# VH-VL binders against o60147, part 235

Target 1, 175 residues: o60147
Amino acid sequence: MLEKNKYLYIFRHIQTNQVLLSQGNVLKKTALFQLPYPLQKPVAPNGMRPAKLRKDHWVPLLKVEFPNESMFQSVFMQLLNYRKYRSVQPLTSDLLKLPIPVRRRKIMRQEVPNTIADLADILNKEKFPENSVRLQLSDKSDSEYADWPPSVQIDSEEIKLSRGFREKTTVDEAR

## First folded at step 13 (VH-VL)

Design jc11 (framework fv_dargistotug)
Fold by ESMFold2-Fast, scan of step 13:
Structure jc11 (fold): chain C 175 residues (1-175), chain A 120 residues (1-120), chain B 106 residues (1-106)
Amino acid sequence: as target 1 above (175 residues)
Amino acid sequence: QVQLVQSGSELKKPGASVKVSCKASGYTFKSYAMNWVRQAPGQGLEWMGWINTYTGEPTYAQGFTGRFVFSLDTSVSTAYLQISSLKAEDTAVYYCARGTYYLSYGFDSWGQGTLVTVSS
Amino acid sequence: DIQLTQSPSFLSASVGDRVTITCRASQDISSYLAWYQQKPGKAPKLLIYDASTLESGVPSRFSGSGSGTEFTLTISSLQPEDFATYYCQQDYEYPTFGGGTKVEIK
């Protein structure tokens, strides 16, 4: 009956700064459907296949530790909803004045600060227990994009980009 | 309580069309993807595709392009599967199933299934 | 598509037996595998997701293990209500199901 701690793994693209959310430390190919701007052109009209996943192009941004599945699921789903909401908002006049390639790069580069701000907003609204949520960042200065509630503890150690996420899933063996 | 309730069985002739409904209740409809799964008599489960309930965009597995159409009526939290130009090989139980968009949580809720029989 | 191969396709066992079903993937799917139980005339029921996480309300006699390409579903002490067909399913790519394992209680 014992619930184990749950982790949300957040990756960023090394070139575009686009963000992917994952329940595991390994990205699924279907995670690429999260992207509003595909890394490759859509294939023919019977639906889009997942873009080719280049693991070396995605690096850790943030790891969030939750004490249980319920808190993890609530935050993960709300982050997805915030991202969908952002994707359907009208573009500002300033963005519309930019050439399309420049506009897209500017929008994509904002995904990191936006994701961090959204995460903090969700955690502030949820009112989780004090020190129940732990954040470990690849660059601790990214935590400055938001004000964090008392439920959050930020790890003093940064994630090393060359290794990806360190957590290994152990396979339970039923003997 | 999460529930998916499907329309009743259909008996059709080859060349006809059929529209199966799946009405969701007990959760926020737009927060979950709706999957369609087929099972021919005595056979295994076959994933047909899913529809994004937030955007309305369908994705079809390769074997289900052309004659199969996924759609929604979000005002009544209902998903639809339409099959045109029915063939005998389409005889199967069709299930709708709730999935998460990007989490590997499995399909945690299923409709009861709709039997579609295509015979002359 | 990712192919899932289940073995055995048919299993006959007695109440109280330990039953193991295997599922092999044609490529590395990490832990992105679920197990379902389907009783005759009923919709499938989710038992396990993310290879080893037991779904709420599922009896503790069910367990899952494995990662990469090799996965197992174990029933530690088979009960009469466990008569069913069991399916594995991956969602690392577009979802695919294994061929199923029919468990008959003798």
Scores: ipSAE 0.046, ipTM 0.670, lowest interface PAE 6.1, mean pLDDT 84
Fold by OpenDDE, second read of step 14:
Structure jc11 (fold): chain C 175 residues (1-175), chain A 120 residues (1-120), chain B 106 residues (1-106)
Amino acid sequence: as target 1 above (175 residues)
Amino acid sequence: QVQLVQSGSELKKPGASVKVSCKASGYTFKSYAMNWVRQAPGQGLEWMGWINTYTGEPTYAQGFTGRFVFSLDTSVSTAYLQISSLKAEDTAVYYCARGTYYLSYGFDSWGQGTLVTVSS
Amino acid sequence: DIQLTQSPSFLSASVGDRVTITCRASQDISSYLAWYQQKPGKAPKLLIYDASTLESGVPSRFSGSGSGTEFTLTISSLQPEDFATYYCQQDYEYPTFGGGTKVEIK
């Protein structure tokens, strides 16, 4: 029985620091649906869903290889839920004092560390086998945003993905 | 096993409303998006939209806004499609289909379809 | 919206034949394409996803290939139960289907 894709790619927007989860190493437009839906369709300023996918604006943040499809699916869904949960949380009084554009920018700047922390938290709870999850980061320092469980093996090599595109390697991944 | 069971055929007059149900079983309901697909007699498949079964947020395809409403009853793992102000052109088989959130695994499970006939 | 154009719309073949159906996308959709089989009065059945991955339980005589804008579904040896209508579907954007290809008995 063939398993579905077990690779999780996370991309970061170079300007807004928004984060997108991807099953494959090539972003699709539907990935944008992960972002907050605006009441109106503006040209996505800070914290809004852009109308168009600009692949060149998205850089890889990390890549995770899971032991199997089930583990991938579980973590993927949990990550989405974590994000949704944060998006509906009441704003702090300090944030409410700021102009909306500034507020949005400040919130968006936290998406990268929050997503990494969420991933680590989920993996800690899942209690996967030791060294069964392979994590590769575009910036090794990003791993410091969280404590990783023994199930996670952090790759010493950084991701060499192009913006929004596949990694240029001799062995092309399934997706 | 994964199963989607839809409500029975409907015969309606123009201007009436219909509500089609899709009951899911054999999997975690909130872990998969529910899609709706329309197929007019002798025609191809047309994606109508999906509903996030976790949040309840619907997304409608172009051409399926206004008269079409997706809803849920998560307590019974059921998705609903309501069509108001029915037109003759709405005569079709309507399918619910399971998909993944933002993933590309295809629609791996389908309901048996519900024929809605709109005739004066 | 992304348009998918299938060719041919109709195909007559015999049992044992090699059958190839093409799906062309109006723009690059990478590998975000699925293939379905639909028999009269029945719901579609997923055959292939991610352009070339065989869905569980689907016979190995079915295969998918392609990326970008050109995709193909191949039935290596057509069986009696394979006479049906086949659809391609993309989900690079909001899902859209091809117009379908009806495979009929010659």
Scores: ipSAE 0.438, ipTM 0.822, lowest interface PAE 1.4, mean pLDDT 88

Design jc12 (framework fv_dargistotug)
Fold by OpenDDE, second read of step 14:
Structure jc12 (fold): chain C 175 residues (1-175), chain A 120 residues (1-120), chain B 106 residues (1-106)
Amino acid sequence: as target 1 above (175 residues)
Amino acid sequence: QVQLVQSGSELKKPGASVKVSCKASGYTFKSYSMNWVRQAPGQGLEWMGWINTYTGEPTYAQGFTGRFVFSLDTSVSTAYLQISSLKAEDTAVYYCARGTYYLSYGFDSWGQGTLVTVSS
Amino acid sequence: DIQLTQSPSFLSASVGDRVTITCRASQDISSYLAWYQQKPGKAPKLLIYDASTLESGVPSRFSGSGSGTEFTLTISSLQPEDFATYYCQQDYEYPTFGGGTKVEIK
């Protein structure tokens, strides 16, 4: 069977730091439904789901290249599960003391490091071959949010952004 | 080999209910979404929604809420479509189709379809 | 919802002909478009995904092109087994299908 796209992109919202997973470097509108809050037409701030996809508000956080489609699919589904799991976990007593808007903001600010940590955790459990997974970050310092298994090779170069905040490609550079 | 096998044709009266099954094999069931697509006689394809086979969360397209229910039995890698309060306009072939959740690989595997006929 | 408009709805062609089917989206869907072939009494078969990527096992005479709002499915040399109905499908939003294009014998 011919392998399909094995690239995972993770985007972050420039204001809310919400995180979206994507197969490609261009977000789909349906990606918004990854957000844990069920409201479809609320105001974006405070952990709510935006009504519309504003591409210019989402920037690449990291890019992952997997050895094959099967590995990609497995990790992708697990990442989604991790996010949903966190969203339904009981809030700590400290968080409960905060007003709801403040609480939501605080939780949302943790999505980036949590997602990175989740990815590392999943990859550690999967035990993929050494240096078989390639990780590229928009900010190399973000790799410090987790301990990465030997299967992960972190690129020295950061993700380049084009106008519209997607990964810059050779085609984009020619425009 | 990836295979989706659906239950047989159904003949129902208006107001009755039907449950169509879709058994998957040849792949990891929970790694792919299961979609349902309707095709009325002589008409085009209509996406009804999907169910996340990992979490069990269903998503219904507009027009397919209320009377339509997606469910799973993951122990046997089977997805179900239940239609209640059947109407004549529900007469169609219903397909299950494998897809990727929030991915763009198309529906690469289809069941053979289940004809549901609703008539008095 | 995103509407997909296929043209033509019907196409008469002969074996060996070059066939082109167009799918127009009501808004920019990037490359999130697939093409399917359906024969009478059979389930649809995936031909192309991501606008231009050929599905495994599909003959090379099939090709897809386009991005944004305009997409094209091309059969370079129509074969007897290619007479069928073809559908485009987007998944930029929740999936929707085009109205279909029936390719029949001239």
Scores: ipSAE 0.307, ipTM 0.790, lowest interface PAE 2.1, mean pLDDT 87
Fold by ESMFold2-Fast, scan of step 13:
Structure jc12 (fold): chain C 175 residues (1-175), chain A 120 residues (1-120), chain B 106 residues (1-106)
Amino acid sequence: as target 1 above (175 residues)
Amino acid sequence: QVQLVQSGSELKKPGASVKVSCKASGYTFKSYSMNWVRQAPGQGLEWMGWINTYTGEPTYAQGFTGRFVFSLDTSVSTAYLQISSLKAEDTAVYYCARGTYYLSYGFDSWGQGTLVTVSS
Amino acid sequence: DIQLTQSPSFLSASVGDRVTITCRASQDISSYLAWYQQKPGKAPKLLIYDASTLESGVPSRFSGSGSGTEFTLTISSLQPEDFATYYCQQDYEYPTFGGGTKVEIK
């Protein structure tokens, strides 16, 4: 088959600011397994079920276009690894002083800036061709969370939140 | 070329345990999830769960918790399915299949299947 | 879990026929559906993913369409090697398979 461009769609939870990564422009329920802090309590004593996906609670954060699937997979897996690494780091003494619900909210609020910074770090480590990676944001000011390499071209047009990532949706499924 | 090679057929008595292997080659093992799918004689396909090959974390479908264990030996690019306390209703062909829980590319490579027969 | 209902469960067809198999999801799964072919004694083979994208090496006579809850697999001109059982599968949440459609010679 011919090599295809691959897209990384990043969503933000409107209440918690938690972030989900997706290859598709609509979230899969299984994407909730990415979250270190589930939106709902575990159902089973040992293990967790994904929380019910409420599409109206997730809005586009940014979209990344890669020139091929290999580059997409490399960046995507590294980004998941960064997020896993952050979730298992020892908590600072300042955070440990806070009640658990307050501590979680404080950590979750950092996912947007952390995800953007991690994405930029990965792209700076990879030696992709100039202007080969296209980035489109819902809020262009979020690009200020990082310094971007020459391989990244930031689209001047923001993602229209009312239409999500889907141009032809009669209802806004991504919100 | 991507290849998944499974261990040979097993004949077991009720109450025994079995461990099925699935050896991957021809791709970066940690970049894809490994799925387990079973098919009872004359029946359709049933997804049992997956294991994240990068983290080693298993996820089980409803009905496959407890007696079923997914594991890895990353050093030899091999995934394992262990079934304990075997029952007659566990008689099936068990397949491993390559996929991902974040990308929607389908299961694009499958093992040849391992027939597990549970008979007294 | 999301349930997938395939219809028909069985059909008889002749070489050269146009064959249509449908898959209905119990809820909206967007385009997150794949189609597989399984021949007796063999592992399933991926034909189509993301509802309509043809897998590498799969003949162009196979096509997929649909979104949301209604999906279709079409074989435009049935060949002898196409007599098999076909399964749809969603991965919108925990993967589930349809019950299968057996395509036999008339």
Scores: ipSAE 0.006, ipTM 0.548, lowest interface PAE 11.4, mean pLDDT 82

Design jc13 (framework fv_dargistotug)
Fold by ESMFold2-Fast, scan of step 13:
Structure jc13 (fold): chain C 175 residues (1-175), chain A 120 residues (1-120), chain B 106 residues (1-106)
Amino acid sequence: as target 1 above (175 residues)
Amino acid sequence: QVQLVQSGSELKKPGASVKVSCKASGYTFKSYWMNWVRQAPGQGLEWMGWINTYTGEPTYAQGFTGRFVFSLDTSVSTAYLQISSLKAEDTAVYYCARGTYYLSYGFDSWGQGTLVTVSS
Amino acid sequence: DIQLTQSPSFLSASVGDRVTITCRASQDISSYLAWYQQKPGKAPKLLIYDASTLESGVPSRFSGSGSGTEFTLTISSLQPEDFATYYCQQDYEYPTFGGGTKVEIK
């Protein structure tokens, strides 16, 4: 029997600041389907084109360790729901008055602060045991995007990816 | 498959109004903004503006304010262009075309065009 | 608004020819440029977006290049069905189209 993961990895794009969620320390090409419709080229009315995944263009933003799989699944599903909610909201009037390239850059850049805020909001709504959730950030200053509940222990440890992260094309592209 | 089907040609007198429809099918209507593009006889393409299909908020290019109105009926996945107080210079083929705002993906689907002729 | 100038405005070519069309922007538009093909009496068809990305289903003989203010559409070996008018279009700001380039049979 395979054990389900209790770790959530969040990655960000080094140029666009777009965010991808992963249940493991390896990104698969299918993770690109997490990106909102307006930021992806659709292949068909009901689909999305698989984009090329450059693993060296994605770096870890944060890693969350949950005490059990049930807590992981709850938080992971809620994060996906928050992202879906954000993707269907209308653009603000402030964004609409900006030139298109400035607007695109701002929207993409905000995915990191938004994802961190969403994670903190979810953890604040859940009343998990004190110090039961371990949060590791690649840049500790990113913790300042939100107020964290007593259940969260912010760790100063570096996030470690698998040694073969950039070389495991078969794993990255597996169906 | 993605289709944008426009209403038929119109022949109008100066001062009249016209309403052109663009019915979308084969995709999620609110996921793409609808653009309107004009082409006068023998001339090039001219962008008139777009309408945000999620909010219903229109944006008009310079020269297309006042007499031109973009609207939607999301229940039937249809966008509309209304032109009031028609003038001879409004004679053109009017196209609807879907696009995305965030990335430069171009207008990848177009209606067949609606010829509006304004003559006395 | 951003102005796009296409050159030439028309050209005559034979099947098998290499055809090059240029689009010049009045200011830096990065890679925010698309190319369209329009045949008489038909709606435009998207060929290329983001300056150099070929739209799905478009033949590989079409290619786009350039960034900033100067862009090129190339047809490597012109086919009979390629005789049409070609337009560039930017969406760096509110969209604008170039004046068009008519490619006609020699």
Scores: ipSAE 0.006, ipTM 0.522, lowest interface PAE 10.0, mean pLDDT 80
Fold by OpenDDE, second read of step 14:
Structure jc13 (fold): chain C 175 residues (1-175), chain A 120 residues (1-120), chain B 106 residues (1-106)
Amino acid sequence: as target 1 above (175 residues)
Amino acid sequence: QVQLVQSGSELKKPGASVKVSCKASGYTFKSYWMNWVRQAPGQGLEWMGWINTYTGEPTYAQGFTGRFVFSLDTSVSTAYLQISSLKAEDTAVYYCARGTYYLSYGFDSWGQGTLVTVSS
Amino acid sequence: DIQLTQSPSFLSASVGDRVTITCRASQDISSYLAWYQQKPGKAPKLLIYDASTLESGVPSRFSGSGSGTEFTLTISSLQPEDFATYYCQQDYEYPTFGGGTKVEIK
């Protein structure tokens, strides 16, 4: 069976720092479904799921290349599950004391480091072969949000930033 | 080998309920979303929704809310479609199809389909 | 919802013919389009995904092209087993299918 795309892109919102997972370098509208449902219908960036995908508001955070499609899909599913789990966790007493908009902002600000940490945790549990997972970050300092297993090789070169998609001048992975 | 095997044809009366099963094998069940697709006789394909096989969370397309319920038994790698309060208009072949939520690989594996006939 | 319009709805062709089917999206869906083949009484079969990538095991005479709102499925040389109904499907948003194109023998 021919392997399909095994590249994970993670995008962050330039204002809210919300995170979207993508199987490719171009965001789908369905990616927005990763965001929590709004309690009401306010306009983002109040921690709500926007009705429309504004690609220009999203920039690449990191790219991950997995050893094969099966591993990619497994990690992808787990990563989504981790995110959902956090979204339904009880709020701490400290957070409950804050106004809802402030609370939401604080939670959203942690999405980037939380997602990176989740990814590392999942990869640590998966026990992939050494240096079999390639991680490329837009900002290398973001790798410090987690301890990475030996399976992860962090690329020395940062990814090129482009809103909504990867730079066209960069060789696109086969899809 | 990836395989989706659905339950057999059903003949029901209006108002009755039906539950179609889709047993998966040959792959990690929880790594792929399961889609349901309806095809009325002589008509095209209609996406009904999908279920996250990892969490069990269903998503229904417009027009398939209320009477349609997606569920799982992960212990046997099986997805279910239940239709309640059946109508004549529900007469169709129902397919389960493996896919992804955020990936764009198409529905690469399909069940053989289950014909549900609703007739008085 | 994103609407997909296929054309033509019906196509008569002969073995050996070059066949082209068009799928138009109501909005830009990038390359998030798949093509399926369905024969009578059978489940659909995936042919192309991501607009132009051939699914494993699919003959090379099938090809897909296009991006944005205009997509095409091409059969370079129609074979007897290719007479079927073809559907496009987008997954940029919630999945929707085109109305189908039935390829019949002339």
Scores: ipSAE 0.572, ipTM 0.850, lowest interface PAE 1.1, mean pLDDT 88

